# Ledger of designs, part 37: VHH binders against h2kzm9r124to488

Target 1, 365 residues: h2kzm9r124to488
Amino acid sequence: RFTIDTSRAKSNQYVVSLCSKKIGIIEYPDGRSDKQPCDVYWHNVVLSDMNKIVTSPQSRVNKFPGMTELAKKISLTHSISSMQKLFPDEYAFYPNSWFLPAHLADFHAFYRKAQALGKTEMWFIVKPDEGAQGTGIYLINSPNQIRNVDQRQLVQEYVADPLLMNDKLKFDFRVYGVIKSINPLSIYVAREGMARFCTEKYEKPDSSNFKNLYAHLTNYSLNKANEAYVHSNTLQDQTRGSKRLLSTVFHQLESRGVKTKRLWHDIKLILVKTTLAMLPEIMLHYEHHFYDSTGPQCFQIMGFDVMIREDGTPILLEVNAAPSLTADHIVPHPGRTLLEGGQRVRSIVDEVIKIPLVRDTLLLV
Below, E stands for the ipSAE of ESMFold2; O stands for the ipSAE of OpenDDE; V2 stands for 0.75 times the mean of E and O plus 0.25 times the DockQ between their complexes.

## First folded at step 8 (VHH; framework vhh_6fv0_2)

Design m6 (at its last look DockQ between E and O 0.60; V2 from the best seeds 0.00; counts 0 for: unsure alone 61.7 < 65)
Fold by OpenDDE, look of step 8:
Structure m6 (fold): chain B 365 residues (1-365), chain A 125 residues (1-125)
Amino acid sequence: as target 1 above (365 residues)
Amino acid sequence: QVQLQESGGGLVQPGGSLRLSCAASGFTFSSYYMYWVRQAPEKGLEWVSWIDSSGGETYYKDSVEGRFTVSRDNAKNTLYLQMNSLKPEDAAQYYCAKVTEDSSGFEVIYPFDYRGQGTQVTVSS
């Protein structure tokens, strides 16, 4: 029987334990006392001593060394930009981006050129490199509006023409991919994913509405604080929820005449091309961490945030090297705000997505 | 056992045409998307085209759009690629490909699980 060490799984321990039990894997939540190697090691984060913990080349570990850093906004942009220079048409799925402070001059140059060409309604999104869950994000329509030019941050063209449904809420997809191996490269995509919806109706950015993040940012962590957030209790209800199944939204899009087969294909290509762009650095980090090719086989669940433009083309917004595998959400207590605390409630959408994702990943590796 | 056999490659001059065929066996051909991929010397495998199970939806790489046409005959278990206005940069080993049937919640997207031996396309003046 396969064995799994979950001593470092932390927040992922619950779902991994549940799935391990379902598929008959023997779990060691405290590690093996006999110091024998496990078949699989599940880590929440990559630690500097991973090479000391996972010593058998026959073992597998669910994290690539350095992936967390590599998937950060600036690092990701660097990887993709390198490919864009070589293959501009193939990598058009990623908006023009500049990382500050290094590319500040380039950003100004870009803006000036755009102005000269009569493009006066361009918007940009500023993202802190270390920021998560929408913290510190804001929109600008001029380089002069950058709050702190010396801080490490990403400036990216804002996608102002999102595909909208009848509810006029901006949404994106969290698509899950699994890098099974890097030598040789092997990539899988989960058939089920997540759609995240804004809580306020989308309007094209202007001076009056650009501060309304509930209309412009799709992040769950942000929108859950809005009273307009719709929690779904059933699979039937989720069709109108702030969080929906990817398959549900695809069905809705198809009913509107969207070429969903082509869309899905294009999304798959984005996953592959993005991974390929990152691959050289992934390999370098692996070699550095394990010193040679005798290290364990690494695999990793990745999250890709993809927005669909009005013309039906997908755009990559962000890559997450550690997507949340939690299948619950916090509901505020009656008469209280979320900030004052709440009760953990089962999220049916998250459960339907994430439990099979982890289960099938374990079966895959 | 899944088997794919490509044919129809050859040497053509720039601007010429070729029609590739892929004979499929060992699986329900009409139930699967089929793909054309190619590998040029010193380059990796790249997507060229795909067609859905029914033939109603197709995709083309931008560089071949308008020049290449993918089609299928499900009754004959055959995939086709009509290549017109061939360019030197189209020279490559061409493969038809199929993904592994997975009962799991995953689709393989890289690499292709099944492909034939390929057929060589050479474009030279």
Scores: ipSAE 0.479, ipTM 0.802, lowest interface PAE 0.7, mean pLDDT 90
Fold by ESMFold2, look of step 8:
Structure m6 (fold): chain B 365 residues (1-365), chain A 125 residues (1-125)
Amino acid sequence: as target 1 above (365 residues)
Amino acid sequence: QVQLQESGGGLVQPGGSLRLSCAASGFTFSSYYMYWVRQAPEKGLEWVSWIDSSGGETYYKDSVEGRFTVSRDNAKNTLYLQMNSLKPEDAAQYYCAKVTEDSSGFEVIYPFDYRGQGTQVTVSS
C-alpha cells in the first residue's frame, strides 16, 4: 500500500491527486492522523520546516531543503560562474556574469580583452539589486555606463541574437528535469516540455535603439518569470503569451534546417552541468537541515528555461525550483484586461506535459 | 551486464592521428546512441561526440569538428573515434558511454554508463 500526503500541494494538488488515483496510490489530502508516515510527501514549495513535517527516513519528499534559494538568480549565477572560471568552454551555455561592485575590475578586464580581439558590439544587461524583477533593468554597451557602481547589482552578457520563428517572436523552452536522488546522483529529463512565446516582435539592440528596447526587455522578463501574467502597452491590452509543446516547436525547427538532435543533446548537457554546479550546495543544505541524520529521500521536479541562439545553440536563462504543475490558466474576459479579472481555461498543452510528468515521477519513486 | 572497453590511445606528435575503439557487450548495442567523452586534469569532463543508433547522424564539439570522425559497426558492437590533426589540447583520458533510455516519458541523463578504464591520448613533441 503506497501512500502519499498531498496536504501541502496547494494548487498542484489536482494533478498529483489525479495521477495518484491512476496508479493506485492511497492519498491523504489532509494528512494522516494515525501517527504513521506516508511514503511520499508532495509539497508545492520548499518548506523551511520540512524536517518537522517529514521525519521518517523511509519517506520521500518532492523538494530538497534550501532549493528555492539555490535556484534563485543570484545563487544560481554564483554556482555556474564558479564553474565558468575553471571550465569556460564547458559552461558557455550561461551568460558571463559579474557581481558589482566586487567584480568591477574583472568586468573591465573582460571588456578590454574582447575589444583587443576585435569585438565592436557587445551588450550587457544590468539588474540592480534594489529593483523588483524586471524593474530597473537596463542595457549597456560599455562598463562606463553602469549607474551607481558602488551599489550591489548583477551584470550579465545580453543575448542579442535569439532564434526567432516566422512570427519574429522571442521564445524560450521550459524543460523539466527530475533530480531523483543526489547520492548517487540520478537525473532525468522529460521528453516533453513547453515553448513560451512573447507577445511582441523582437528588435536587435544597436547604438540608435537600445534605450527604447528597455520597455520590451522588461515586458519579456516579466512574461517569462510569470507564466500566468502578460504585459502590453497598456493595462487594458493584456493577453496571455502563446504556449506550444516543445515537440511541436522542435519539429518546426527541424523543417527549417535546425539540427534538433544536436540541440536536444546540448539541452540535456545544460541540465546535467547546471545540476552538477549546484550539487555541493544541495548536499550541504541537506546535511545542515537534517543535522547529519539520515533524513528522507528527496527528489524534485525542476524547470529549466532555455533560449536558443540564431546559430542553434542553447543558453540557460533560469532554473525554477517549484515550477507550476497546474493544467489551467487565467485569461482576460473578452474586452477586459487581466487586472480586471479573468476566466479559467483548461490548458491542453499543460495537461499533455504535466500529467505524464507527475505520473512518471511518482512511478520513479 | 553492460561492458565497455576502450582502446587505441597512445602518444602522438602534434598533427598526428589516432583511432580509438570501444568494444561493447551486455546490451543491444544497435539500439543505443553512443558518446565519446574525455577527461583531462586541467579540464572537467567534456563531451566530444555522439552518434545515433544506426550511425546515420553525428555530433561533434566545435573544437574537434572537421578533425574527428565518430562511427560505429553494429555488427561488431564497436564504436570508433578517428582523431586527425591532433593538438596538445586534445590530450585526455577518453571514454565511451551509452545512455539508458527509459520507455516512460523520461530520458536518463545522469549517470553516464562508461564502465571501462578509458584510453589515454597524449600529444607531445
Scores: ipSAE 0.421, ipTM 0.717, lowest interface PAE 1.5, mean pLDDT 80
ESMFold2 (binder alone), look of step 8: mean pLDDT 76; pTM 0.776

Design m7 (at its last look DockQ between E and O 0.78; V2 from the best seeds 0.55)
Fold by ESMFold2, look of step 8:
Structure m7 (fold): chain B 365 residues (1-365), chain A 125 residues (1-125)
Amino acid sequence: as target 1 above (365 residues)
Amino acid sequence: QVQLQESGGGLVQPGGSLRLSCAASGFTFSSYAMYWVRQAPEKGLEWVSWIDSSGGETYYKDSVEGRFTVSRDNAKNTLYLQMNSLKPEDAAQYYCAKVREDSSGFEVIYPFDYRGQGTQVTVSS
């Protein structure tokens, strides 16, 4: 019988257990006591001791060694920038980027050249290496506004022309990709994903607002704390909540004249091209981690965050090596803050996305 | 068995034209979207164009848009690529590919599902 070890699935265990039961997979939520390997190991994050936990070459594990580091902004940008030098038109979906402190002079030169060509409004986002949830991110209009220039940080062109819905809210898409294998390379995309909306109406950056980042960030955790945030508890609430189904937003974009079939194809290409850019390092980390034995067959669900320009062009914002696979929210008790405790409430939007995602990934392997 | 057979390649001068054909059998051709893809020496596969199952919508790689036209004849189970204003960088082995089906929640996005031997396009002065 097909078996799964979920002892390291942590917060994702509920969805994985539910899907395992539906498929008829024998689950070991505390691990096996008989020392036999499972067919699948489901980890919530990339574990540094994976080679001690998953030892059978017939087993599969839902993480590649080293992927957390490879998906971080600096490593990801290095990988994509290398491909941009070889294939500039193919990799134009990623903003111009500079690694500080090493590229500070290059950034100044870019800025001076753009000014000499008459460009007067230029905005840039500054990201710490590990700012996955918007921590420490800020906007600048000039190289002289960079804080702590001697610290490792990434400067990227800021997309100041996002496509907005009629309510003037900025949004991005979370698209789920599955790397099924790397030898041979096999990549899948989930047909359904998430659209995440900012809780404040978008205003173009200017000198008075650039230090307030909430309107420019669509991260679920940040937006959930705002009072304007609306939980999507049913599919009927899609047009007014901070989270929407990708399919619902695509329908709305189609009704506004956006060429959504071209958009979807371009998004699929972003997933493929980004994975190809990362692939040499993925293979190197796997070979290093399992250098003295044949390792397991790794696969991985990846989150790709994509923003859309006014002209319908998608751009890659970031890659998440361990996207949340939870299907509920923690909501504060009445009259209390979330920090004072809360209760779990089912998220129908997350359920519609993540249960099929996990189910179909288990069937794929 | 799904079968795809490409033809119509050849040698052409820069600025010239070729029309590629892809004969399909072993599946209900009119139910599937189709790609043209190409592979040049020392390069990986790249997509060239896409056409939906009815032929009503098409899109193209930026470098070929305006020069190439994809079409299909569902009665003849045949996919076509009209290539005009050919450039040396268009030289490649060209393949047609069926959009791969999978589980209800996934699309396969790599590798492309191509089955034929392809047809060679060579552009030289």
Scores: ipSAE 0.510, ipTM 0.763, lowest interface PAE 0.8, mean pLDDT 80
Fold by OpenDDE, look of step 8:
Structure m7 (fold): chain B 365 residues (1-365), chain A 125 residues (1-125)
Amino acid sequence: as target 1 above (365 residues)
Amino acid sequence: QVQLQESGGGLVQPGGSLRLSCAASGFTFSSYAMYWVRQAPEKGLEWVSWIDSSGGETYYKDSVEGRFTVSRDNAKNTLYLQMNSLKPEDAAQYYCAKVREDSSGFEVIYPFDYRGQGTQVTVSS
């Protein structure tokens, strides 16, 4: 039987343990006392001592060294921008981006040129590089509106023409991919993913509404705090929820005449092209981390956030090297705010997505 | 066993045309989207065209859009690629490819599990 070390799985331990049990993998939640290698090591984060923990080249580990950093907004942008320069048509799926402070002048130049061409209503989204869960994100329509030009942050063209359904809520997809190996490169996409909806109706950004992040940002961490957030208790209810199954939304789109097969194809290509853009650095980090020995086989579940434009074309927004595998929500206690604590409640949408994702990943590797 | 056999490649002058064919067997051809991919010398495998299982939807690489046409005959288990206005940069080994559906909740997206031996396209004056 296969063995798995989950001593460093932390927040992932529950789902990994559950899945391990289901498929008959022997779990060592505290590591192996006999110091024998496990077949699989599941880590929540990549630590500098991974090469000391995973010593057998026959073992597998669920994280690539350096991937967390590589997937960050600026690093990702650097990788993709490099490819855009070489293959502009192939990599048009990523909005124009500038990382500050290094590209501040370039951003100004871009803006001036755009204005000269008559593009008077351009919006940009400013994202802190270290920011998570929508913290510190804001919209601007001029470079002079950047709050701190010396701070390491990403400026990106805001997608102002999202595809909307009848509810007029902006949404994106969290698509899950698995990099099974890098030599040779092998990539899988999960058939089921997540759609994340804003909690307020979308309107094109203007001076009056650009601060309403509930209308412009799809992040769950942000929208869950809004009273308008719709938590779904059943698969039937999720069709109108703030979280929906990707398959559900695809079905809804198909009913509207969207070419969903082509859309899915384009999304798959985004995953592949993005991974290819990152591959040189992934390989470099791997070699550096395991320089003194033959390294283990690494694999990793990746999250790709993709928005669909009104014309049906997908756009990559960001990559997550450690997508949440938790399958519960915190509901505030009656009369209290979410900040004051709450009760953990099952998220049926998350369960349907994440449990099979982890299970199938374990079966895949 | 899944089998794909490409044919129709050859030497053409710039501006010329070729029609590639791919004979498929060993699977229900009409149930799967199919791909054309190509590999030029010292280059990696690149996407050229995609067609859904019914033939109702197609996708093309930007550089070949308007020049290439993908089609299929499900009754004959055959995939086609009409290539017009060929350019030197189109020279490559062309492959017919099918994605693998894993029994798991995954779909393999790179690399292709099934492809033929390919057919060589050369564009030269």
Scores: ipSAE 0.445, ipTM 0.782, lowest interface PAE 0.7, mean pLDDT 91
ESMFold2 (binder alone), look of step 8: mean pLDDT 79; pTM 0.805

## First folded at step 9 (VHH; framework vhh_6fv0_2)

Design n1 (at its last look DockQ between E and O 0.84; V2 from the best seeds 0.00; counts 0 for: unsure alone 63.3 < 65)
Fold by OpenDDE, look of step 9:
Structure n1 (fold): chain B 365 residues (1-365), chain A 125 residues (1-125)
Amino acid sequence: as target 1 above (365 residues)
Amino acid sequence: QVQLQESGGGLVQPGGSLRLSCAASGFTFSSYDMYWVRQAPEKGLEWVSWIDSSGGETYYKDSVEGRFTVSRDNAKNTLYLQMNSLKPEDAAQYYCAKVREDSSGFEVIYPFDYRGQGTQVTVSS
């Protein structure tokens, strides 16, 4: 029987264990005491000693060395920017970006040029490189509004023309991809994904609303704290929830006359192109990490956050090398804020997405 | 076994036209979306055109939009690409491709493994 080591799965352990059981994989939650290699190692994070833990070249591990760092905002931007220079039209799906402090002057130059051309209503989003889940993010409409120019952070053009549904809530897609291998490169996309909705109605940024992150940021971690967050208890209810199935939203878009087949096609291309942009560094990190031995086969579930512009074109917002695989969330007690405590509640949307994702990934590798 | 055979490539002058064909076998052709992809020297494989299973929807790479026309004859299991106003940058090996669907919840998006041997398009004055 196929074996899996989940001793380092941590937060992923539940879903991986569940899926392993379903498909008949023998799980070792504490590792193998007999020191025999497992067929698969599932790690929550890449640790520096992974090459000491996964020693068999026949084994598979669910993380590429260095991927976590590579997927960070600045590193990702470097990778994509390199490709944009070579193929500007093909990589237009990534907003213009500047990494501070190194590109501060370039950002100022860009802004001046834009102003000279009459583009006076440009907005930018500032993202700390180490920031997780929307922490420290803010909008600016001038370089002079950067709070700390010495801090490592990413500045990007803000997408101010999002495609909106009838509810006027800004949303993006979390699309899941699997890098099955890098030599040769093999990429899969999950057919089901997630749509994340803001909790307040979108309005174009201005001096009065630019601080309202509930209207401008789609991150679940942020919006879940808003009282306006809509938790769905059933698949029927999720059609109006703050989290929806990608397929549900696509269906809704189709009903509005959106060319969803084209959209999905374009999204797939973004996944491919983004992965290709990252590939040289992935390979480098792999070789470096396993320099003293034949390394195992690595695979990885990736999350791609994609926003759709009003004209139907998708834009890549972020790549996540370790998308959450948890299928529950905390709901505040009635009349209380989330800070005051809450109950863990099953997220039907997350379950429908993540359980099959992990299951099928295990079957794939 | 999925088989795709491209034809119709050749040498043309800039501004010229070619019509590519792809003969498909080994699968229910009418049930699948089809793609044209190309690979130029020292470049990677790139998407050129897409047509849905019914032929009702067509999409194109921006650089070929308005110049290329994809079509299909499901009765003949044949895919076509009419290329007009050819440019030097269009020179490449052109492939007909089918999407690989896994029985699972995944779709293979790279590489285009189901493609033929290709047909060479050369654009030169």
Scores: ipSAE 0.624, ipTM 0.824, lowest interface PAE 0.5, mean pLDDT 92
Fold by ESMFold2, look of step 9:
Structure n1 (fold): chain B 365 residues (1-365), chain A 125 residues (1-125)
Amino acid sequence: as target 1 above (365 residues)
Amino acid sequence: QVQLQESGGGLVQPGGSLRLSCAASGFTFSSYDMYWVRQAPEKGLEWVSWIDSSGGETYYKDSVEGRFTVSRDNAKNTLYLQMNSLKPEDAAQYYCAKVREDSSGFEVIYPFDYRGQGTQVTVSS
């Protein structure tokens, strides 16, 4: 019989345990006492001691060594930028990016060239690495506006033309990909995913409003990370929630004349091309981690965050190496903020997405 | 077993045309969406075009849109790629591939399901 060790699944254990029971997998939530390996090890994050925990080459583990670092914005941007130099048309789905201070001159040159070609309004988002006073994510429209140019920070083209719904809300898609193996490379995409909506309407930046847009950028980030969203209580409320099914939003986009088959195809290519860009580092970290033994076969569920331009083209925003596989939310107590604590509330949208995602991943491996 | 046989490649001058064919057997051709993909030596596999199972809908990589036309003849189990206004960057080994389908909540997106040796397109510069 097929076995799974979930002793390190943490908050994701509920969904993994439920799926394991439904498909007849024998679960060891505290690990095995008989010193035999399990067929699958399910970890909530990439563990630095994975090579001491998963010792059988016949076992599978749901994380690649080093993937947390490789998926972070800096490393991801390095990987994609190197491919953009070799294959600029193939990797146009990622915004132009510059690592300061090293690329400061390149950023100035880009700006000057674009001005010479008549591009009048250009906006850039700046993501400092350090939390200095008065620093955080901010918006600029010229290189001269960069704060502390000698500090390590990422400058990226700001997508100022997002496709909006009728209510002028900005949204992105969370698309789930599974890297089943890297030798040979095998990648799957879940047919269902998540669409995440900002709770306030989008305003395009210009010289007169960019400070107000700083507030919108921080509010959007807070909506995604910490603030309570409008929750979908039932599937009938899909059009009113802050989280919706990808399939529901695709239907809405199709009704507006968006070519959704092309969009889905382009999103699938983003997943493939992003994984290919990361693959050399994934292989290097695997070989380094297991250098004196034959390691297990790793697989991993990855979250890809994709925004759509108003012309229908998708853009990769970020990659999450350990997306949450929980089926509930933490919601603030009535009359309080989320920072003051909260309670767990069942999420139907998350259940519809994540239970099949985990079930089918277990069947795949 | 599944077989895909590409043909129609060759040497062409810039601005010239070629018509590629892909003969399919061993599966129900009319049930599958199809891709054309290409690869030059030392390069990754690149998507070129897609056509749905009925032939009613097509999409193209931006760099070939307007120059290439994908079509299919389901009665002959054959996929076609008409390539006009060829450029040196179009030189590659061209393959046809079928979309891998399953009944789970997943779709296979890599590798592409191709079985043939491909057909070489060379554009003199």
Scores: ipSAE 0.541, ipTM 0.768, lowest interface PAE 0.8, mean pLDDT 81
ESMFold2 (binder alone), look of step 9: mean pLDDT 77; pTM 0.774

